# VHH binders against Phosphatidylinositide 4-phosphatase SAC2 (inpp5f): the designs that were tried, part 31

Target 1, 352 residues: Phosphatidylinositide 4-phosphatase SAC2 (inpp5f), of Danio rerio (Zebrafish) (Brachydanio rerio) (a8e7c5r167to518)
Amino acid sequence: YKIFMDSDSFYYSLTYDLTNTVQRQGELGKSDQPLWKRVDDRFFWNKHMIKDLVDLQAPQVDFWVIPIIQGFVQVEELVVNYNESSDEERSSPETPLQEPTCVDDIHPRFTVALISRRSRHRAGMRYKRRGVDTDGHVANYVETEQLIHVHSHTLSFVQTRGSVPVFWSQAGYRYNPRPRIEKGERETMPYFASHFEKEVETYKKLVIINLVDQNGREKIIGDAYLKQVLLYNNPNLTYVSFDFHEHCRGMKFENVQTLTDAIYDIITDMRWAWVDQAGVICQQEGIFRVNCMDCLDRTNVVQAAIARVIMEQQLKKLGVMPPEQPLPLKCYRIYQVMWANNGDTISRQYAG
Key: E = the ipSAE of ESMFold2; O = the ipSAE of OpenDDE; V2 = 0.75 times the mean of E and O plus 0.25 times the DockQ between their complexes.

## First folded at step 17 (VHH; framework vhh_6fv0_2)

Design z2 (from y2 with P108Y; at its last look DockQ between E and O 0.78; V2 from the best seeds 0.00; counts 0 for: grease 26.1 > 24.2)
Fold by ESMFold2, look of step 17:
Structure z2 (fold): chain B 352 residues (1-352), chain A 123 residues (1-123)
Amino acid sequence: as target 1 above (352 residues)
Amino acid sequence: QVQLQESGGGLVQPGGSLRLSCAASGFTFSRYAMYWVRQAPEKGLEWVSVINLEGDYTYYKDSVEGRFTVSRDNAKNTLYLQMNSLKPEDAAQYYCATDLYDWSGDTYSFDYRGQGTQVTVSS
């Protein structure tokens, strides 16, 4: 498929439904219906703007309507090479035209893509739009899908982020707002439950990774979240907390490995989606839901770390990576840039 | 149900060659990466080579790189290892293996392997 960016924040494809994960598209099955009839409504940003065209109910018009998402798309081709050196043999005007050596052709290659889909619910300017609302929607909800493609295999791993689904805000001094709970525990219960009922219906099982600090000014929000999770008492929710500041102080993001090591079995049991020409080989068994206060930088770092563990498992399963080694350093550097771009883009969209 | 049967081992002189084969059945061969693994006396299992699903991506342990070549024929459900320039340290029981239900990125148990074929290198 081809993906076109109408702006630095909005994306569409003429032939591929960017609103759905690989797994959801497999669940929908084969169809000759136009893309907009098969979308995930949460991420169908141009729904209202095309209402009059859709209401015409003309078959030819249906194929002109292309779903648009707000979010992020980046695609890179990577090479698995543990012995890369500077290549000073690249072509130049002083170099005779020559065939490339066959050594370059033996290294495994794969495509990695990152697609983030921002929910259209709660769209608009940021004004104390925190937590859950009375419709069960949360602020800054983004579904991020990491895709790997090699030969005829498409692999997918999906994560979500979203505000702590209680009623809260941050108001006050412009650069140092203090969080405040705006509704009591009992009043919040049905809306928390409404939000997670929808999430469980969609993803079946959720593993919550709460990065809100367990001490200090964020504690009131983290305590409220844990209390609501306990009151909701759904066996399809798993709650994990990780004190990001204690482990990653000084931008030492390698220490997030403490978290991924601790939940390694949970990550492995989550699995991932795998599709080839013969159909669906396996499916992802739930989803990680990661949050901090604003679901931006800390969330992005942790999601990248979880997705990296899955990516290495995927590549080793296919024999694209050898069994004894991590991802090559050049691949990892590009991976880090992709996730950094994702985080920057989500941050700009949230601030706007 | 899963069966892996190695063959082609034997006795060779240093510098000689052997070609190992592995016949696979009971699973969809083309959907799994395949391994050659060896075990010398008083040593644990050591992976020797891995080949991806399609057969176009291969990896070798440093000690055998340049001398061994792995290949597969997905139509015949067969894995091959061409061993050239054999050394006495290559003498071992050789197994073909796969990771049918291993979703871990870090385990190297090779739980699904055949009975093996013996390679002996002596003058």
Scores: ipSAE 0.537, ipTM 0.830, lowest interface PAE 2.0, mean pLDDT 81
Fold by OpenDDE, look of step 17:
Structure z2 (fold): chain B 352 residues (1-352), chain A 123 residues (1-123)
Amino acid sequence: as target 1 above (352 residues)
Amino acid sequence: QVQLQESGGGLVQPGGSLRLSCAASGFTFSRYAMYWVRQAPEKGLEWVSVINLEGDYTYYKDSVEGRFTVSRDNAKNTLYLQMNSLKPEDAAQYYCATDLYDWSGDTYSFDYRGQGTQVTVSS
């Protein structure tokens, strides 16, 4: 697995393109072009900083310019072991320290990486940046890629999040300000279309998971979103509404399974990217675009849940997991921490 | 055309041993996890063992753990199942199976399965 250099919010690699997914990298193929010329422009955070250097057209620039992403990167190695009792039971002082599992542990191992890339477009604080602009860019757009590496196999699953692509705002310093629509339906249509035309071009098919409340103050934004989807009428766009607060009230995040079960066929049909030494085995045929009002906590929970389903499918496909069993508890815990860290980091970045 | 051909079944006494083989063709064998599944009379299809692509990870149904050993030779496109200490309850039609186009990880229905080989355990 590639080495990442990270800070609190910014990440780069000298040997790996953090701006492109595994699938996009495969499509680009082997190139002698410098890294900064192969990047996904949306996620090239320091592009503006290198403009003067690039304008020099000096060959040395190719070696010195390293693309930086703003977002989140975490890598963990996981062990598939179903015999591990919950650490809580091992905390009894009387249980002899089980000898560190020798490096020759016969248990299956795999590496998981989570990479979130924030769009450099419309970067700003959540209360100042909402909705879509005249260029079709939405507030708080993040592409998140979950990577699994086993032996010579690399698997990838990509999701996106972003603000509802209409003109709306939440004005005021009050707790939970009422959202308002800033432009009419007809005026919004071309910009909505512009946003999704670009998305469809990039990801082929989109499944919108809208987590906006179907009742209360958020309803106006949800209704506006649905209306635009219906007006746009693109066969490559599917719309799913899930009232997260209704289903997960009281921090019952396990109820997100209701959603993943309901869309299980869609998840399966979407597939994921799979590459080995010989080349591409499978491609992801679409993406989930998940949103709530601010595209933070609720969105992160749902993305994690969908990604978990995919992970289990991937590991079973590889024979790394047995059939008819969920992810081992220890793996699940680490996995949850990774996604929680992702959510927290993205939230801090959006909050400013 | 994808083909899976099982062999090695037969009649054995309780406590006996058999070695099943599955010859695979028509697909890149080394890119797929392989399964042994079995179906006893009046019972549904059940998985017995799975082996990963490289052959270094294996899983077994609890009832056969410690008695059965799955292995593969990717160079020969062949899957094996060594069955030791056979019990009457192991009697079934044994199949080699894999999923080539199913990405769900659902092991209840394999898109490709051989004709099977009969294992009978009787005194």
Scores: ipSAE 0.894, ipTM 0.967, lowest interface PAE 0.5, mean pLDDT 92
ESMFold2 (binder alone), look of step 17: mean pLDDT 77; pTM 0.773

Design z3 (from y2 with T107Y; at its last look DockQ between E and O 0.81; V2 from the best seeds 0.00; counts 0 for: pae E 2.3 > 2, grease 25.5 > 24.2)
Fold by OpenDDE, look of step 17:
Structure z3 (fold): chain B 352 residues (1-352), chain A 123 residues (1-123)
Amino acid sequence: as target 1 above (352 residues)
Amino acid sequence: QVQLQESGGGLVQPGGSLRLSCAASGFTFSRYAMYWVRQAPEKGLEWVSVINLEGDYTYYKDSVEGRFTVSRDNAKNTLYLQMNSLKPEDAAQYYCATDLYDWSGDYPSFDYRGQGTQVTVSS
């Protein structure tokens, strides 16, 4: 894995393109072009800052311009060990400190990286930025890539989140302000289409996971979203509604499994990216676009759940995990922390 | 055409040993986890062992742990299963298997498997 240099919200690498997924990098192929010329423009946060430098057309610019993303990066090494008792049972003072597992541990190991890339378009605070604009950009658009590295194999799974692509707002400083539609259905249609045309061009197929409440104050936004999907009528767009509050009331996040089970075939058909030394073995054939009202906590939980299913599939495909077993508890805990950190970081960025 | 050919089965007494081999062809062997599976009379297909692509990670069914050893030679496109301390309950048709087109991973379909080799354990 490449080395990243990070701050609280900004990340860069001198040797790795943080703006492009593994799959996109494969498609771009080997190039002698400088890094900043190969980036995904959506996630090139400092593009505006380097404009003057680029305009100089000096050869030195190619070396000095480093693309920066706003978002989140975390890398962890995980060990597949099913014999590890929960740390809670080891906290008994009488259990001798098991000698640190020697570096020569026979247990399978893999590296996980989580990379979230925030769009530079319509970056702003959540109460000020909602919905779609006239350029087809949505508020709080984030591409999240989960990477697994084992030996010479790199696997990737990409998801996106973003505001419901209609013109809507939540006015006022009150707790839980009522959302309102700002433009009519017909007026919204071309901008909705523009958004998803670009998405389909980039990701081939989209499965929308709409977590907006099907009842109450949020319903108006959900209905507007569905209506636009139906009007747009694109075969590469699938719409799934899941009332997160209904199913996960009382912080029962485990009930998200109901969703992942329901869409299991879709998940499997979507596949994931797989690259080895010889080249591309598998490609991701679509993406999940997950949203709620603010695309924060609920969205993060659902994305994590989907990504976990994929991770287990990937590891089993590689023979790193045995069949018919879930991820080891220790791995799962670390995994949950990574996604929680991702969610928190994205939330802070969106809140300003 | 994908081919898996098992060999090495036979009749052994309880406590005996056998070494199974599987010759693979028609696909890039080194890109796939490989399985040994078995089917006893009147029982369903069950996985016995799995080995990762590089051959450094292995898993076993609990009932065969410590007695069976899976290995692979990617240069020879060959999978092996060393079976020691065989028990009557190990008697089954043994298959070399892999999933080439199933990406779900959760429940291996073993979409490709050989004709199998018979293992009989009897006094």
Scores: ipSAE 0.890, ipTM 0.965, lowest interface PAE 0.5, mean pLDDT 92
Fold by ESMFold2, look of step 17:
Structure z3 (fold): chain B 352 residues (1-352), chain A 123 residues (1-123)
Amino acid sequence: as target 1 above (352 residues)
Amino acid sequence: QVQLQESGGGLVQPGGSLRLSCAASGFTFSRYAMYWVRQAPEKGLEWVSVINLEGDYTYYKDSVEGRFTVSRDNAKNTLYLQMNSLKPEDAAQYYCATDLYDWSGDYPSFDYRGQGTQVTVSS
């Protein structure tokens, strides 16, 4: 992957379609068409900027139009090394000298990447920052793809985040405003359905992970969400709630493992996308859609936890990690930083 | 029609060597990490080594590290285990295995394994 950054919020590539997941790339197949004709429209940020050029219908324009996403990209090369220090090698005079040049050459290596794509719909500050609109689009909609690359193999796991798709607000006319439902349950039904009809068309099956507090100020929003899910009654939607603040009080984010343990079979049955030079080996069977009130910190922590479960399964399937062991500590530290940077970038784009 | 056929077992003296082979068919061998596992009568299945798809990354259980070497030839669909400095505790039925269509769990189920080959270490 060659990825060019125009700023810390905007990304493009001359040869790779950043708007599509590995899986969607495989579904589109091989084509001689320009990248912009194959993009996922949701994430084609610069679409309006090139409208006059596209309307010329000149072949030379087609090859110079470069799709841009708004979001986040980070790529890291990691080494699977369970000897976090050379304690035995450093503590004994008769210990053989550490190989000075190639100490990591014998350990497995892999590339991990995060790509977050913000929907161009409702991306600007002019739009309401909460809920759904009359076109079925939600605030703070971001698709995040976690990629693993080893030799000629590319593996991918995708999640989405987005605001609770009802009509609601939480405006700061004082320090801690209460959320408010802006439209009734019946009036909201067709727009909630419109949103999820598009989601089911794209991802086929969705597992909703609702992180809003089940008590207190957030309850009105969580109750509205559940009622709409029940009214929509689509068998391709699964609804899971997890009171993040109740379980992770005092910043005990280790307790997110309670959620991932409870839904471990759902995570495993979701699978992932896997491609090599011979073609598609397998595909992801649905998507997790994660939200809290603003789809920022709580959402990012949970998405990172789910993606970690998948990454360890992927690496063990490839034989890059041994059985019976978790990710090495140094790999996990870098993983945590990558997801923290993802969350910070999404938060800055949301806040303006 | 996944088939794994181990060979190369036998009787050796302590300190001796054996080379095991595993012929694979019925699946795309180069797309799967491969394992050697063993089973002694009083123990369950124990993984011995794993090798990645391309054959350049290997792992061993501590009890065999430095003595055993796993390799694969993807052109011949064959997995190998070179066993040196054999000890009585290495005596077991040895299987080659893979996690074909097992997308769950941190520990391979070893459901796709061969009939095994017996390694006996005795005086």
Scores: ipSAE 0.512, ipTM 0.818, lowest interface PAE 2.3, mean pLDDT 82
ESMFold2 (binder alone), look of step 17: mean pLDDT 79; pTM 0.791

Design z4 (at its last fold request DockQ between E and O 0.89; V2 from the best seeds 0.83)
Fold by ESMFold2, fold request of step 18:
Structure z4 (fold): chain B 352 residues (1-352), chain A 121 residues (1-121)
Amino acid sequence: as target 1 above (352 residues)
Amino acid sequence: QVQLQESGGGLVQPGGSLRLSCAASGFTFSRYAMYWVRQAPEKGLEWVSVINLEGDYTYYKDSVEGRFTVSRDNAKNTLYLQMNSLKPEDAAQYYCATDLYDWSGDSFDYRGQGTQVTVSS
C-alpha cells in the first residue's frame, strides 16, 4: 500500500481506491475489479482525462486506469508514551538527540491518517466560490476521513465540509466584503433540497454544524441557511449553530471544547467504521457537515476537535490508550500539525 | 448472555501473591479491551490494569506497576491478573470488566461478580 503525490495535492494509489471511505469500500465488498470501476464519482478527478481509454473497454487498459483525487493525504505512526514530552521540554537547544541504535518497542503504537477528497464538480475559476449551483453542488466541498490502524484493525471517521447551499456571493478581496444573497428564498428551495437529498442518500443522517457569526456581516448567510433548513424540514437533518468568533475569542481551544462538550452525545452515538480480517464490525451512523463562510479555518478547527474526541474513544476502545488519560502531548502535537496541514492544503486548493 | 466470572481471590499475607482469572462468554472476547478494576469498601471503582485486543499492549495504575501483570488468552476467552508483592492497600473486590455499551472509553460498563482479595498477617 503506497500513496503518491503527483502535483498540487493530487494523490493516487496503485492498490487502494482513495475516492472511497473505509465504510464505502466495505459496502462494495471484496472485488477483483479495477479500482476505477468502484470509485466515488464525486472525487474521481481524472475521469474525463481517461474517458476515451475507458470507452475502449480493453481489459489491459482497465488496470492502467488509476483513480486520482485532489485533496490531502498524511500518514503518521504514533507512539503512546507519556514520558517523552517531559524529556524534550528539558533538552538543551544545542544538544540534538543522539541517533539511537535500538528501537523502543515497549510502548503501544498506532497509525493515524488523514485523507481529504475534494469534489470535482465545482472545479475551476469559472464557477462561483460560494454557495450552491443549479446542479445542487456546493463550493468547497471536501470529505475528510480520519483513519486509525492498529494490527489488523482499521477504524475510520468521516466528516464533510461545504458552502452554505443557497445562492450567494462575497466579492471584494482583502477587505471583509459583505456577503450578498443572489436569489430569493423560494427560488432557492429546490436547489437546497437537491443538494441535501443527495447528501442524505449518501450519508443517511447529517448533523449540520454552522459556524457563521450570528451577528454582523455574516448574519444574512446564517439566517438564510437556517430558514432553508426549516423549510426543507427533513428529519434526517439536525441543525446546530455555534458562533465561532463570539465563543473563541481569547482561549481558542477552550471555547471549541464548549461545542464538543455540548454535542458529545451526538458524537458518541455516531460511532465510526471498524473493519478487521473477519470483515465489518460496525459502521458510522451519519456524518457531520461543517461550514463557516468559506469552509476553511474555522471549519478545519472544529472538524479537528470533533475528530479528536472520536480518536480518543477509538484508542480507548482498542486498549491502545489507557483510561482516564488524554493523548500524550507528543501525539497531540503531531495530530495538530496533521490537521493544520490539511487546512492549509484545502485553503490553497480553494484559492487556486 | 454476556458473562464474566472472576476467580482466584483469597487471603494472603503482605508480600504474598495471587493469580486472578476471568472466564468470558457471550461476546467476541478478542474484540474487546479488557480491564481489571477494584473497589475497596466505601470507595468507588478504580481501574487497575488494561490490556488491548491482542494482548500485547498493557497499562497499569501507578500504585501496582511492577507488581501486577495482566494477560489474556483469546483462544480460551480468559483474562488473567498476576498479583505479586501484595500490600494491605491492595485489598479490594476485583472485577474483570469491559466497555460493552458506553463507547466513551472510560465507563467499565460491564463487569462480573468479582473476587475478594484480602491482605492480612
Scores: ipSAE 0.706, ipTM 0.907, lowest interface PAE 1.0, mean pLDDT 83
Fold by OpenDDE, fold request of step 18:
Structure z4 (fold): chain B 352 residues (1-352), chain A 121 residues (1-121)
Amino acid sequence: as target 1 above (352 residues)
Amino acid sequence: QVQLQESGGGLVQPGGSLRLSCAASGFTFSRYAMYWVRQAPEKGLEWVSVINLEGDYTYYKDSVEGRFTVSRDNAKNTLYLQMNSLKPEDAAQYYCATDLYDWSGDSFDYRGQGTQVTVSS
């Protein structure tokens, strides 16, 4: 499929629904309906722009209206080669991707796509928009889908990020202001519930990964989140707290492995979406909802770490990777760059 | 009922050859990467070879690379292992395996009864 980018933020495809995950597309089934009628409304950014066109009720409108997402899309072709040394220059996630060198067809190849979809609901800048609103929407809600394509197989793993779903604010651009709770616990409860009812409806089960500091200024928000989870008491919600700063202080992002190891069974049990020519092979049985305060850098690192575990499982399941080995170094480096780009893009969009 | 049935094992002299077969049933064979694993006496289970769903990607343990060849026939639901230039250290119970219930890709959680390979002068 061809993906077009008008800017760093907006993406569309003439042939592929960028608003829906592989799993949702499967659930919707094959339809002769135009793309814009099959969209996930949360991610349909040009909905209001096309209103006048839709109102024309002209049959051609179905071909003219292409759903646009705000977010991030990157596609890479990777080669599984354990004998290839990684270029030293690719050791940094900040290093731009170089064009892949043509490698002999002897090595397995797979395509990776990373698609992030920002919700059009409660859109705004991070210092202006935090927490949940009265409609149950949260600030900086992004659905991120990692796709793998090998032969006729398409595999998908979906995660979400979103602001802590309580009423809170953190105003100011000049310094890191102290977060503030805006509404009481009781007042927040119905809106918290509304948010997660919709999430559960969409994703079945949620594993909350809260990366908010358990100490310091952020603690108030973390405590409020946990309290609401406990009050809500939904069996489809699992809550995991991981103090990212405590574990990854000094840019030790490798320590995120402590988290992924701790939740490894949850990751494995969640599975992922898998479709082939014959149909659906596997479904993702839940979703990780990852958050920090702003749902940017820390969140991105953790999502990338979880997704890497899944990728390795997926590739091993396909026999594209051998057992008991990690991703080849070159693959891993490209992978890191993709997720870094994802993080940077989402950050720019949320920061304004 | 899911079944993996290995065959083709036996006694062979060093330098000899064997061809193992594994008949699969009770699951969609073509949707699973397949493994040959082996367990020698007093040793742990080790993977020997893996083949992808389509049969065009294969991996081998270093010790068997160049000597063993894994292949599959999805139409026949059968996995094969051609073992050439057999060494005494290759003697083991060989199992056809797959990750049927575990999705980690590293567990080989489902195996057949195995077939014994003995290499002796």
Scores: ipSAE 0.914, ipTM 0.975, lowest interface PAE 0.4, mean pLDDT 92
ESMFold2, look of step 17: ipSAE 0.681; ipTM 0.897
ESMFold2 (binder alone), look of step 17: mean pLDDT 78; pTM 0.787
OpenDDE, look of step 17: ipSAE 0.896; ipTM 0.968
ESMFold2, fold request of step 18: ipSAE 0.697, 0.705; ipTM 0.903, 0.906
ESMFold2 (binder alone), fold request of step 18: mean pLDDT 77, 78, 78; pTM 0.778, 0.783, 0.779
OpenDDE, fold request of step 18: ipSAE 0.913, 0.909; ipTM 0.974, 0.974

